# VHH binders against Uncharacterized HTH-type transcriptional regulator MJ0568: the designs that were tried, part 8

Target 1, 125 residues: Uncharacterized HTH-type transcriptional regulator MJ0568, of Methanocaldococcus jannaschii (q57988)
Amino acid sequence: MSQSIEDYLERIYLFIKENNRPIKTTELAKLLNIKPSAVTNMAKKLHRLGYVNYEPYIGITLTEKGIEEAKKILDKHKTIKIFLVEFLGLDEKTASEEACKLEHALSDEILERLKIFMEKFKDKV

## First folded at step 22 (VHH; from t2 with D101N Y110H)

Design l6
Fold by ESMFold2, fold request of step 23:
Structure l6 (fold): chain B 125 residues (1-125), chain A 121 residues (1-121)
Amino acid sequence: as target 1 above (125 residues)
Amino acid sequence: QWQLVESGGGLVQAGGSLRLSCTASGRTFSDYAMGWYRQTAGNEREWVAFISSGGYTTYADSVKGRFTISRDNAKNTVYLQMNSLKPEDTAVYYCARVGSNFIYEEWGQHWGQGTPVTVSS
């Protein structure tokens, strides 16, 4: 999955979890710092891919498939951030920024093996 | 949210063998690393063996060479073959998804009831 799609799913998921309502295209455009027309085009794409429900002027919600993918992306972000803070000694802000760069590049298997490494060695840190 | 059911525990003589099973209800089982853990009364749960989604395995020093973790993704099941059992292996055994404490997820895994293993001398 492309970084752009992953960023959209992640932001939509977090917004809906925090606010308990659909995110409007203008709100998502502001969060991503892009034009509303770009959000509309991506929302249509995400709908075609089965990730979102999209109703103009009401907003965007995630399908079950979309929620599942968003959770995987957030799992990657959190796992990488914890590794950077706890094993490499980065501060929380720097670790979060670096995790954002890395989360889209790691394969699912490598992420799962990172989790194993971290749990195995957590007491030796 | 996954449901986890551990089974296969029991009373066994030292030197004996047991095979534990853990079946998950989730449809994404094959995507995640799984682990076996054990807990004795009054102590924290400790890891025993891990298996990645792709089949990479690792073991705690105390069980290396005696225990083997495996998985059958078609059955949503992870196994722990325990050979050459010692009284020190007496514990309640649990399975879980590796890294649940790293994941911010409402649909995360919960611990099952576990399966008790007693090894008599």
Scores: ipSAE 0.387, ipTM 0.775, lowest interface PAE 2.1, mean pLDDT 86
Fold by OpenDDE, look of step 22:
Order: sequence, then C-alpha cells, then structure tokens
Structure l6 (fold): chain B 125 residues (1-125), chain A 121 residues (1-121)
Amino acid sequence: as target 1 above (125 residues)
Amino acid sequence: QWQLVESGGGLVQAGGSLRLSCTASGRTFSDYAMGWYRQTAGNEREWVAFISSGGYTTYADSVKGRFTISRDNAKNTVYLQMNSLKPEDTAVYYCARVGSNFIYEEWGQHWGQGTPVTVSS
C-alpha cells in the first residue's frame, strides 16, 4: 500500500473518531494541506479499493476494511514513536516526524518484534 | 473488540506438565505478537513468553528450556506448554496481545481474565 493511501486512511480515521461524522473533502484537504481536487480523486480511488465510502454531498467514511487498515497504521506510528521517545530519547516532535516516515516502511513482523523488545525492556529504561 | 480467554490451568505436581491455551476473538490475530504473563498475589505481573506474528519466540530466563510458546493462527489461539513445572511457577497466567500499552484503548481488551496454575511440591 502506498504511503499516500495510508496517510489518507489514518487522517480519515482520526477525524471520524473525533467528530463522529463523515469528513468532507474540503476538510480533509485542509488537514492534509492539499488541494480539494486531489482529495476528491483519492477518495474515489479509495472507494474503488474498498477502503472508504465516498458520497459527494455526504463526505468520506471508512469501511471495515478501511478501519482495519487505519488502525494498523496508527499502531505502527504510535509504537515507533514511543520507541523513539522512551528508548532512544528523542523529543516528541522529532519522534513523530520519524514515525511518520518509518510507519510506511516497517514490516509487520518487525513491528511485532519491536513490540516484544519494548515489552521486555520497558522497565530498563 | 478483542477478547482473550485463557484455559488449561489447574493443580499439578512438581515436575509435571500443563498446556495453557488462549483464544482470541477477532480477525486480526495473525497480525499481532502474543504473550503469556504470570502474576502472584501481591507481586507485579511478569512476562513469561512472547511469540511474534511470524513465529519468533522469546522466554524469560526462569522458564527457558521448560516452557514453549506457540500459536495457531487458524484457531486464533496461542499456547503455552509448560514442562518440568516447579512450585515457583505457581501463579495466575494471563494471555495478552503484546504491545497493548502502545495502542489505543478503543481497540479493545488485550488481557484475559487469567488461568490459575498451582504447582505442588
């Protein structure tokens, strides 16, 4: 999955979680700092891929598939961030920025092994 | 969303064996590392064994060579084969999705209710 798709799903998930309503394309555009037209195109694509439901006058919602994927991405981000902050001593901002990069590159298996490592050694830091 | 149910605990004599099982709900079991913890009254919960989604295993020093963690993704189940049990192994054993503290609480419960293991001398 492309980084762009993952970013969209993550942002959509967070918005819906916070606001309990579909996100409008214009709102998503603002959040992602991109043109509304680009969001519309991506929304259509994500809809075709089965990750979202897109209705022009309603907005964007996540399908079960989309929710699942979004949660995975968020899990990666959070886990990596925590690792960078708590284990490597990075500040929150830098850690977040790095996590945003790494979350798209880290394999699922490595993520789980990282979690194991963190769990084993959490009391040692 | 996630529900974990441990089973297999009981009373066993020193040197005996038990096999614990933990069944998880949901469809994403295969994506997560699973683990076993144990806790005695008045003490902190300690990790016993972990298994990654890909099958990588690791054990606490106190159980290494005696315990074996495994998983069956088709059954959404993680196992703990406990051999050569010692009285010191007496505890309530808990199953958990590893890294639950790093994810959002809204994603569900990541601990089971536990299964008691008593090893008599």
Scores: ipSAE 0.536, ipTM 0.814, lowest interface PAE 0.7, mean pLDDT 91
Fold by ESMFold2, fold request of step 23:
Structure l6 (fold): chain B 125 residues (1-125), chain A 121 residues (1-121)
Amino acid sequence: as target 1 above (125 residues)
Amino acid sequence: QWQLVESGGGLVQAGGSLRLSCTASGRTFSDYAMGWYRQTAGNEREWVAFISSGGYTTYADSVKGRFTISRDNAKNTVYLQMNSLKPEDTAVYYCARVGSNFIYEEWGQHWGQGTPVTVSS
């Protein structure tokens, strides 16, 4: 899955978790600093892919598939951040920034192997 | 979120074999690395074997060459084939997602009941 799709799903998930309501296209456009038409086009694409429910006057919510995918993306971020802090000694802020850069590049399999490495060697660092 | 049910433990003579099974509830089982762990009374759980989502495996030195971890994603099940069992393999065996204590706190993963294995001398 593309970086752009991943960024949208993550942002939608976090917004809904924080605010307990659908995110409107205008709200998402402001968060991403892009035109509302770009958000509408992506929302239609995410709907076709089965990740979101999109109703023009209500906003965007995640399907069960969308929630599962958003959680995977957040899992990537958290795993990478923990590795950078605990194994490489970065501060939390720097680790979070670097994790944002890295999370879209790692395949799911490599991420899962990173988890294995971290658990196997956590007491040796 | 996930419920884990371990089975297949029992009493076995040293040198014998057992096959443990662990069935997970949830549709995303195939996405995650899984592990077998074991615990004796008064001690922390220790890892025994890991298998990644793509089938990469690794083993603790104490069991390498004797134990084999495998998975069947269609059945949401991970297995531990234990051969050449020794009395020191006596423990309660548990399965879990790799990283359960530091990644999955928000999704709430609890250890199952475990499956006891006793290896007599």
Scores: ipSAE 0.387, ipTM 0.787, lowest interface PAE 2.3, mean pLDDT 86
Fold by ESMFold2, fold request of step 23:
Structure l6 (fold): chain B 125 residues (1-125), chain A 121 residues (1-121)
Amino acid sequence: as target 1 above (125 residues)
Amino acid sequence: QWQLVESGGGLVQAGGSLRLSCTASGRTFSDYAMGWYRQTAGNEREWVAFISSGGYTTYADSVKGRFTISRDNAKNTVYLQMNSLKPEDTAVYYCARVGSNFIYEEWGQHWGQGTPVTVSS
């Protein structure tokens, strides 16, 4: 139903990194495959939480806090993908798809312990 | 982006102790697992000890019972207490986020200059 805060921050970050400009609500709605009104409501929520700057008609940018949170989400994706490829032997495409499913479910502590496990055993797989 | 400064190394006799410190300049230090690594000339860096964001610790077999990793998140600092030092502990010691060799490469990973430790017999 409603997109998670994490999906919004991740997509905003990637768009701004690629395009070096604010993302419009219509553009974000297309990327997330949802209605623009849902994006507007979430943008106001993210603004109240301190993650974004939101200017009607101009678009959305990330605060420093928002950037840090978005990078954490992308770190989860990459960590899980590497685990699936290097430790479980999945192909890159399948691993990326499965990482997308898992990245929003893991707590930060468990992700960091997964990194520890991977570093300890990377040369044994 | 993250700047890491290692300190506390030096020359010590076998059986002695040293305490290494690593101070980070990152805002999100408390969110990440940290590790101590060591390297001798011509060899790959090897991990020594890890500490998770929540305080879980683990050690390489060669240092278990002699080394203790700890962190002070308020000071953005990770420590390595090294007791009962052996000549084979001689290396340059580095701190880093866990996964710096393979997870963070595309993000611009940083290694500090390290802190040299020499254990003489």
Scores: ipSAE 0.415, ipTM 0.799, lowest interface PAE 2.1, mean pLDDT 86
Fold by OpenDDE, fold request of step 23:
Structure l6 (fold): chain B 125 residues (1-125), chain A 121 residues (1-121)
Amino acid sequence: as target 1 above (125 residues)
Amino acid sequence: QWQLVESGGGLVQAGGSLRLSCTASGRTFSDYAMGWYRQTAGNEREWVAFISSGGYTTYADSVKGRFTISRDNAKNTVYLQMNSLKPEDTAVYYCARVGSNFIYEEWGQHWGQGTPVTVSS
């Protein structure tokens, strides 16, 4: 799945979790720092792909499929961030920024092995 | 969100074998690493074995060569084959998604109730 799609799903998920309502295209545009028209086009695409429900004038919500994918992305982000902070000594901000990059590039298997590594050695650092 | 149910524990003589099972309720079981832990009264829970999504395994030194962790993704189940059991292996054995100790605190409970294993000399 493309990084762009993952970014959308992640941002939508976080917004809905925080605000407990659909996110408007204009709101999502601001959060992603892109044009509202681009968001509308992506929302339609994500809807066709079954990740979101897009309703004009109401906003965007995640389907079960979308929620599942968003959670996976967030899992990657959190795992990587914790590794960078606790094992490599990065500050929270830098770690988060790096995690945002790496979460889209790291394979699922490597992520899980990283978790295993962290679990084994968390008390050794 | 994950619910885990361990089974297979019991009383066994030293040198005997047991096979533990852990069934997960999560739909994305196949995507995550799983592990077995054990805990005795008054002590911290210790890791025993881990298995990645792709089948990579690793074991605590105390159980290497005796225990084997495996998984069946179609059944959402992780197993722990315990051979050549020793009295020192006596503990409550828990199954968990790897990272439950420090990665997924805010996502809820990721531990099962555990299954007790008693090895008599």
Scores: ipSAE 0.643, ipTM 0.878, lowest interface PAE 0.6, mean pLDDT 92
Fold by OpenDDE, fold request of step 23:
Structure l6 (fold): chain B 125 residues (1-125), chain A 121 residues (1-121)
Amino acid sequence: as target 1 above (125 residues)
Amino acid sequence: QWQLVESGGGLVQAGGSLRLSCTASGRTFSDYAMGWYRQTAGNEREWVAFISSGGYTTYADSVKGRFTISRDNAKNTVYLQMNSLKPEDTAVYYCARVGSNFIYEEWGQHWGQGTPVTVSS
Protein backbone atom coordinates (compact mmCIF):
# COMPACT_ATOMS: atom_id res chain seq x y z
CA MET B 1 0.00 0.00 0.00
CA SER B 2 1.30 3.40 -0.95
CA GLN B 3 1.99 6.10 1.57
CA SER B 4 -0.49 8.34 -0.20
CA ILE B 5 -3.29 5.85 0.18
CA GLU B 6 -2.50 5.35 3.83
CA ASP B 7 -2.48 9.07 4.46
CA TYR B 8 -5.87 9.43 2.83
CA LEU B 9 -7.40 6.62 4.82
CA GLU B 10 -5.98 7.90 8.05
CA ARG B 11 -7.23 11.41 7.50
CA ILE B 12 -10.64 10.27 6.38
CA TYR B 13 -10.95 8.06 9.43
CA LEU B 14 -10.06 10.83 11.83
CA PHE B 15 -12.48 13.21 10.22
CA ILE B 16 -15.38 10.82 10.30
CA LYS B 17 -14.62 9.85 13.86
CA GLU B 18 -14.73 13.47 14.90
CA ASN B 19 -17.65 14.64 12.80
CA ASN B 20 -19.77 11.52 12.30
CA ARG B 21 -20.43 12.30 8.66
CA PRO B 22 -18.87 11.77 5.27
CA ILE B 23 -16.01 14.03 4.38
CA LYS B 24 -16.38 16.25 1.35
CA THR B 25 -13.69 16.21 -1.28
CA THR B 26 -13.12 19.90 -0.73
CA GLU B 27 -12.72 19.35 2.99
CA LEU B 28 -10.25 16.58 2.46
CA ALA B 29 -8.37 18.67 -0.06
CA LYS B 30 -8.00 21.42 2.47
CA LEU B 31 -6.81 19.05 5.17
CA LEU B 32 -4.24 17.49 2.87
CA ASN B 33 -3.33 20.79 1.24
CA ILE B 34 -3.93 19.50 -2.27
CA LYS B 35 -6.28 20.28 -5.14
CA PRO B 36 -9.85 19.02 -4.93
CA SER B 37 -9.45 17.41 -8.33
CA ALA B 38 -6.61 15.32 -6.98
CA VAL B 39 -8.77 14.20 -4.10
CA THR B 40 -11.56 13.26 -6.45
CA ASN B 41 -9.22 11.13 -8.48
CA MET B 42 -7.88 9.43 -5.39
CA ALA B 43 -11.35 8.92 -4.01
CA LYS B 44 -12.33 7.11 -7.17
CA LYS B 45 -9.22 5.00 -6.92
CA LEU B 46 -9.83 4.17 -3.27
CA HIS B 47 -13.39 3.29 -4.11
CA ARG B 48 -12.26 0.90 -6.81
CA LEU B 49 -9.86 -0.65 -4.35
CA GLY B 50 -12.66 -1.13 -1.85
CA TYR B 51 -11.35 1.18 0.86
CA VAL B 52 -13.94 3.92 0.59
CA ASN B 53 -17.37 4.69 -0.64
CA TYR B 54 -17.36 7.75 -2.82
CA GLU B 55 -20.49 9.48 -3.97
CA PRO B 56 -20.39 12.85 -5.61
CA TYR B 57 -22.06 15.58 -3.57
CA ILE B 58 -22.29 13.21 -0.61
CA GLY B 59 -18.66 12.67 0.15
CA ILE B 60 -16.30 9.94 1.18
CA THR B 61 -16.83 7.25 3.78
CA LEU B 62 -14.71 4.30 4.75
CA THR B 63 -15.63 0.73 4.15
CA GLU B 64 -14.87 -1.86 6.79
CA LYS B 65 -11.72 -2.61 4.86
CA GLY B 66 -10.80 1.05 4.88
CA ILE B 67 -11.46 1.38 8.58
CA GLU B 68 -9.27 -1.58 9.32
CA GLU B 69 -6.38 -0.17 7.34
CA ALA B 70 -6.78 3.27 8.82
CA LYS B 71 -6.72 1.89 12.33
CA LYS B 72 -3.54 0.01 11.59
CA ILE B 73 -1.83 3.15 10.42
CA LEU B 74 -3.04 5.08 13.42
CA ASP B 75 -1.81 2.35 15.70
CA LYS B 76 1.62 2.57 14.13
CA HIS B 77 1.65 6.30 14.48
CA LYS B 78 0.64 6.23 18.11
CA THR B 79 3.07 3.49 19.04
CA ILE B 80 5.99 5.12 17.30
CA LYS B 81 5.14 8.49 18.77
CA ILE B 82 4.99 7.11 22.28
CA PHE B 83 8.31 5.41 21.77
CA LEU B 84 9.96 8.57 20.53
CA VAL B 85 8.58 10.63 23.39
CA GLU B 86 8.93 8.27 26.31
CA PHE B 87 12.04 6.38 25.32
CA LEU B 88 13.98 8.79 23.15
CA GLY B 89 12.98 12.03 24.82
CA LEU B 90 11.51 13.82 21.81
CA ASP B 91 8.91 16.50 22.21
CA GLU B 92 5.37 15.69 21.17
CA LYS B 93 5.43 17.72 17.97
CA THR B 94 8.70 16.36 16.66
CA ALA B 95 7.72 12.86 17.65
CA SER B 96 4.45 13.15 15.78
CA GLU B 97 6.18 14.41 12.68
CA GLU B 98 8.67 11.58 12.72
CA ALA B 99 5.96 9.05 13.42
CA CYS B 100 4.11 10.25 10.35
CA LYS B 101 7.12 9.27 8.30
CA LEU B 102 8.02 6.03 10.00
CA GLU B 103 4.50 4.62 10.16
CA HIS B 104 4.61 3.92 6.45
CA ALA B 105 7.93 2.11 6.56
CA LEU B 106 7.64 -0.03 9.67
CA SER B 107 6.47 -3.58 9.18
CA ASP B 108 3.70 -5.01 11.29
CA GLU B 109 5.98 -7.50 12.98
CA ILE B 110 8.54 -4.88 13.91
CA LEU B 111 5.77 -2.72 15.28
CA GLU B 112 4.62 -5.47 17.59
CA ARG B 113 8.14 -6.22 18.71
CA LEU B 114 8.59 -2.56 19.42
CA LYS B 115 5.51 -2.69 21.61
CA ILE B 116 6.99 -5.66 23.41
CA PHE B 117 10.22 -3.79 23.95
CA MET B 118 8.38 -0.80 25.30
CA GLU B 119 6.35 -2.96 27.65
CA LYS B 120 9.45 -4.68 28.96
CA PHE B 121 11.42 -1.54 29.64
CA LYS B 122 8.83 1.12 30.33
CA ASP B 123 9.72 1.21 34.01
CA LYS B 124 13.39 1.65 33.32
CA VAL B 125 13.25 4.88 31.39
CA GLN A 1 -14.54 -3.92 22.55
CA TRP A 2 -12.12 -6.77 22.93
CA GLN A 3 -13.08 -9.27 25.58
CA LEU A 4 -10.43 -11.45 27.15
CA VAL A 5 -11.19 -14.61 29.07
CA GLU A 6 -8.47 -16.38 30.99
CA SER A 7 -8.79 -19.98 32.13
CA GLY A 8 -6.79 -22.96 33.27
CA GLY A 9 -5.72 -21.86 36.71
CA GLY A 10 -5.96 -23.94 39.84
CA LEU A 11 -4.12 -25.55 42.70
CA VAL A 12 -1.00 -27.50 41.89
CA GLN A 13 1.93 -28.90 43.82
CA ALA A 14 5.42 -27.57 43.42
CA GLY A 15 7.03 -29.09 40.37
CA GLY A 16 3.68 -29.52 38.69
CA SER A 17 2.34 -28.07 35.48
CA LEU A 18 -0.58 -25.97 34.31
CA ARG A 19 -1.67 -24.68 30.95
CA LEU A 20 -3.44 -21.36 30.86
CA SER A 21 -5.60 -20.17 28.00
CA CYS A 22 -6.74 -16.73 27.00
CA THR A 23 -9.42 -16.27 24.39
CA ALA A 24 -9.98 -12.92 22.74
CA SER A 25 -13.09 -11.69 20.98
CA GLY A 26 -11.42 -9.27 18.60
CA ARG A 27 -11.46 -9.71 14.85
CA THR A 28 -7.85 -8.62 14.43
CA PHE A 29 -6.29 -10.89 17.01
CA SER A 30 -3.56 -12.01 14.65
CA ASP A 31 -2.33 -8.46 14.22
CA TYR A 32 -1.37 -7.84 17.81
CA ALA A 33 1.22 -9.01 20.25
CA MET A 34 -0.20 -10.71 23.31
CA GLY A 35 1.14 -11.25 26.76
CA TRP A 36 0.66 -12.89 30.09
CA TYR A 37 0.92 -11.02 33.34
CA ARG A 38 0.57 -11.99 36.96
CA GLN A 39 -0.30 -10.17 40.12
CA THR A 40 -0.24 -10.91 43.80
CA ALA A 41 -2.10 -9.04 46.48
CA GLY A 42 -0.47 -5.77 47.34
CA ASN A 43 1.93 -5.85 44.42
CA GLU A 44 1.99 -4.40 40.96
CA ARG A 45 1.14 -6.54 38.01
CA GLU A 46 4.25 -7.90 36.34
CA TRP A 47 4.78 -9.19 32.84
CA VAL A 48 5.50 -12.87 32.45
CA ALA A 49 5.72 -13.56 28.74
CA PHE A 50 5.04 -11.89 25.41
CA ILE A 51 4.43 -13.21 21.94
CA SER A 52 4.44 -11.11 18.79
CA SER A 53 2.18 -11.47 15.80
CA GLY A 54 4.94 -13.35 14.04
CA GLY A 55 5.64 -15.66 16.92
CA TYR A 56 8.57 -13.95 18.57
CA THR A 57 8.58 -14.76 22.27
CA THR A 58 10.24 -13.30 25.32
CA TYR A 59 10.04 -14.18 28.99
CA ALA A 60 10.67 -12.67 32.36
CA ASP A 61 13.86 -13.97 33.91
CA SER A 62 11.93 -15.65 36.70
CA VAL A 63 10.09 -17.95 34.32
CA LYS A 64 12.63 -18.56 31.56
CA GLY A 65 13.05 -22.21 30.80
CA ARG A 66 9.87 -23.13 32.64
CA PHE A 67 7.08 -21.25 30.89
CA THR A 68 6.17 -21.25 27.21
CA ILE A 69 3.85 -18.78 25.55
CA SER A 70 2.15 -19.67 22.30
CA ARG A 71 -0.81 -18.63 20.23
CA ASP A 72 -3.42 -20.02 17.90
CA ASN A 73 -4.68 -17.26 15.68
CA ALA A 74 -7.43 -19.40 14.25
CA LYS A 75 -8.86 -19.71 17.74
CA ASN A 76 -7.99 -16.21 18.89
CA THR A 77 -6.24 -17.83 21.82
CA VAL A 78 -2.97 -17.34 23.66
CA TYR A 79 -1.57 -20.06 25.87
CA LEU A 80 0.87 -20.20 28.74
CA GLN A 81 2.35 -23.58 29.44
CA MET A 82 3.74 -23.49 32.95
CA ASN A 83 6.10 -26.27 33.95
CA SER A 84 8.18 -26.81 37.06
CA LEU A 85 5.93 -24.53 39.00
CA LYS A 86 7.18 -22.97 42.20
CA PRO A 87 5.37 -21.47 45.17
CA GLU A 88 6.58 -18.05 44.07
CA ASP A 89 4.57 -18.49 40.87
CA THR A 90 1.40 -18.23 42.92
CA ALA A 91 -0.62 -15.32 41.56
CA VAL A 92 -3.60 -14.31 39.51
CA TYR A 93 -2.64 -14.55 35.88
CA TYR A 94 -3.97 -12.14 33.29
CA CYS A 95 -3.82 -11.93 29.55
CA ALA A 96 -3.63 -8.70 27.60
CA ARG A 97 -2.62 -7.07 24.40
CA VAL A 98 0.90 -5.84 24.65
CA GLY A 99 0.83 -2.14 25.29
CA SER A 100 -2.49 -2.11 27.09
CA ASN A 101 -0.97 -0.03 29.85
CA PHE A 102 0.23 2.81 27.67
CA ILE A 103 -0.95 2.44 24.07
CA TYR A 104 -4.52 1.22 24.04
CA GLU A 105 -6.25 3.18 26.76
CA GLU A 106 -9.04 4.06 24.38
CA TRP A 107 -9.80 0.42 23.72
CA GLY A 108 -11.49 0.01 27.07
CA GLN A 109 -11.03 -3.05 29.22
CA HIS A 110 -7.61 -4.53 28.67
CA TRP A 111 -7.77 -7.34 31.15
CA GLY A 112 -9.98 -10.28 31.75
CA GLN A 113 -11.03 -11.52 35.14
CA GLY A 114 -7.81 -13.44 35.44
CA THR A 115 -7.22 -17.01 36.43
CA PRO A 116 -5.75 -17.84 39.84
CA VAL A 117 -2.76 -20.12 40.14
CA THR A 118 -1.76 -21.52 43.51
CA VAL A 119 1.38 -23.56 43.88
CA SER A 120 1.76 -25.38 47.16
CA SER A 121 5.10 -26.38 48.59
Scores: ipSAE 0.642, ipTM 0.877, lowest interface PAE 0.6, mean pLDDT 92

